VH-VL binders against a5uk20. Designs and how they scored, part 1

Scores and structures below are computed, not measured.

Target 1, 190 residues: a5uk20
Amino acid sequence: MTILVINNKGQYNHRIQRSLQYLKIPTELVPNTLSIEEIEAKNPIGLILGGGPSIEGAGNSEEYIKHFDIPILGICLGHQLIAKAYGGQIDTSNTESYAKVEINIVNDENLFSGLAPKMEVWSSHKDEVKSIPDDFEILANSNLCDVESFKHTEKDVYGIQFHPEVHHTPKGSTIFENFYEICKKRCNND
Positions, changes and structure headers below are counted from each chain's first letter, unless a header gives other numbers; antibody chains are not in Kabat numbers.
ipSAE, averaged over its two directions, is called F for ESMFold2-Fast, E for ESMFold2 and O for OpenDDE. V2 adds 0.75 times the mean of E and O to 0.25 times the DockQ between the complexes of E and O.
[cut] stands for letters that were removed.

## First folded at step 1 (VH-VL; framework fv_emapalumab)

Design e1
Fold by ESMFold2-Fast, scan of step 1:
Structure e1 (fold): chain C 190 residues (1-190), chain A 124 residues (1-124), chain B 111 residues (1-111)
Amino acid sequence: as target 1 above (190 residues)
Amino acid sequence: EVQLLESGGGLVQPGGSLRLSCAASGFTFSSYAMSWVRQAPGKGLEWVSAISGSGGSTYYADSVKGRFTISRDNSKNTLYLQMNSLRAEDTAVYYCAKDYEGYWDSGSYYFDYWGQGTLVTVSS
Amino acid sequence: NFMLTQPHSVSESPGKTVTISCTRSSGSIASNYVQWYQQRPGSSPTTVIYEDNQRPSGVPDRFSGSIDSSSNSASLTISGLKTEDEADYYCQSYDSSNHWVFGGGTKLTVL
């Protein structure tokens, strides 16, 4: 019943693990160099792809996105890696972000349950998703970024460009709780 | 191969101004955040200012805010620190430092390469 | 906004092991990565540990880093101490309010 946090070498990956532990969600922080077989051996019910400094440094993350059918949540770099894996376009933001941002929640089902209509989040990114893949829908936007969050239309694959794991995102723990509910529901139906 | 070379240090009177430069080579300069870190004689390291790769975001230590301005020219691979209203306590060796893999979107926020430093002395 | 506190100095004989602590005044030490820099007299700092426990290429495995949440501190451990290890050592972390924070530094004497 464990959610694995994939360490993509960003400074906040340890905080993802701590956030889940505080919520009593079974979790383990693992290096992004683990093979698919090593991930499978841990029998995770979900994957969270953490933030990181570069797509080039993301290890096996794109391979995990393409291989696993369990729910996946990508945070910051993880969000961009999901877009890349499914054929979306990533480019430098018109406005560089390193600040508190108010996002507009346009779809509050599942991941954003209890958070509509607006949420204050911590944003720290240079690049962003400029075009979403064909099978994705936008869940949230802001004045600084058109794609603050997205979801695959058929799969439980979610991305968020901001950081729910930091104190400056006051309701960030709710996103982790909601993702855990998605994972449990998927596990019970399989 | 990565090199950072500071220049512009020297003796200046209290209330004066000075501009430091850091010439960077051996990496894609515009892709990395840069910082200035200083060290007063016989004292420890103190972070002064940081700038994002694009130059769109700048940050300052409280001790220099309003007096110092960090900037960069990515076409010349050069980082700058404009220092105004200098005080005796600004006397220090000023280091140019490169952020590791340097994306603000998460980053390690540590300094993988440092310049040799340039001495700024504020005295009458 | 926090401070990182290090002992002013430590000393040990060649071949022995020394540990330098770095304690965070508020918030968890595990909230942000901790780095360690070595500075010899007249030289620029160089990284010996990054992201809590990682070594840059060329840094010998005698250098190791660790985090202890119970004491809210990070530690740099140098085993098999050599004369060339004599230097000032600084820990450094990041505050999410856009501040890079350095510890006060520890002078290591190998005698």
Scores: ipSAE 0.006, ipTM 0.510, lowest interface PAE 11.4, mean pLDDT 87

Design e2
Fold by ESMFold2-Fast, scan of step 1:
Structure e2 (fold): chain C 190 residues (1-190), chain A 124 residues (1-124), chain B 111 residues (1-111)
Amino acid sequence: as target 1 above (190 residues)
Amino acid sequence: EVQLLESGGGLVQPGGSLRLSCAASGFTFSSYAMSWVRQAPGKGLEWVSAISGSGGSTYYADSVKGRFTISRDNSKNTLYLQMNSLRAEDTAVYYCARDLGEYYDWSGYAFDIWGQGTLVTVSS
Amino acid sequence: NFMLTQPHSVSESPGKTVTISCTRSSGSIASNYVQWYQQRPGSSPTTVIYEDNQRPSGVPDRFSGSIDSSSNSASLTISGLKTEDEADYYCQSYDSSNHWVFGGGTKLTVL
């Protein structure tokens, strides 16, 4: 009953692994070069797509997004990869984001359970999602970014532009706990 | 094993130029922002310049802006600092440091690995 | 832009606890991460605390960091002081204009 963290080469991917381990969530950090068959062989109940230096360096992440029907959470670059995979638009932010940001939670079901109405998060990104794909809804926004978090309307596919795995996102562990609950619920219903 | 090795320091006259290099090994160089930090003899640490992993973003301390240029060659795992119009006040040990940076296109905010330093002396 | 102010020197006996402060002149100390670096004579700096209160692998838990928003200061605390802790300590932060700032440094003497 493992959640796999896909290493997209960002510095924070090991922090995602540590956050899950601290919460006693079974996890493994895996390279983004694994084939779909290799991922399937590990029998994951969910995937977390970590941050990374570029979309070009994301390996097989877009293929994972399109193939798997288990819950997926994209963090920072992972959030942008989900938007790209479903036909959204990514572009350079109006202002560099490298700061604590207060996000407004507009939908607190599932991923944001227990976190409404507002949450302080750590943000570090140059690009952002400028338009969400069809069949997605915004879960959170801020004064700096219109799409801080989104979800597919039918699937358990979530994105967050910020970093729940760093201590400057004080309630970030709750997001991982909530995602684990989504994964367990999906696993038990299948 | 992560390692940073600086070279290119030496004695130069005021108004002269010098180029420092920092050879990186043991990690994916392009994934990390890098910085130059200097220390004048018997004085404290002073940040000089930073560059994003991609090399697309560069940052400079006000004291060196317009005179120094930071650059990198990710194919050679090497960081550079081109120093022009050198002044006596630029005399220092120059350290190459790996930033605890998040991403390819961003600067860091902390330093986790430091080189041994290379001495630059600006004197007549 | 802002300055980070540290005491020039502190002294304490082995086994005791010492605290080194780092005060930000403008803007909130909590707005940006604070790191602490240790530099022994003749050596390159090494990181003892990053992101306000995190310890790198290999740094003993005698070293801890904290933020106090009311005094606009960060602190490095070293408990169970050992002679090998004798060094210069530097705090460091950054601002939203992409400027990195070091404190002036504190010389710790263990006697």
Scores: ipSAE 0.000, ipTM 0.479, lowest interface PAE 11.8, mean pLDDT 86

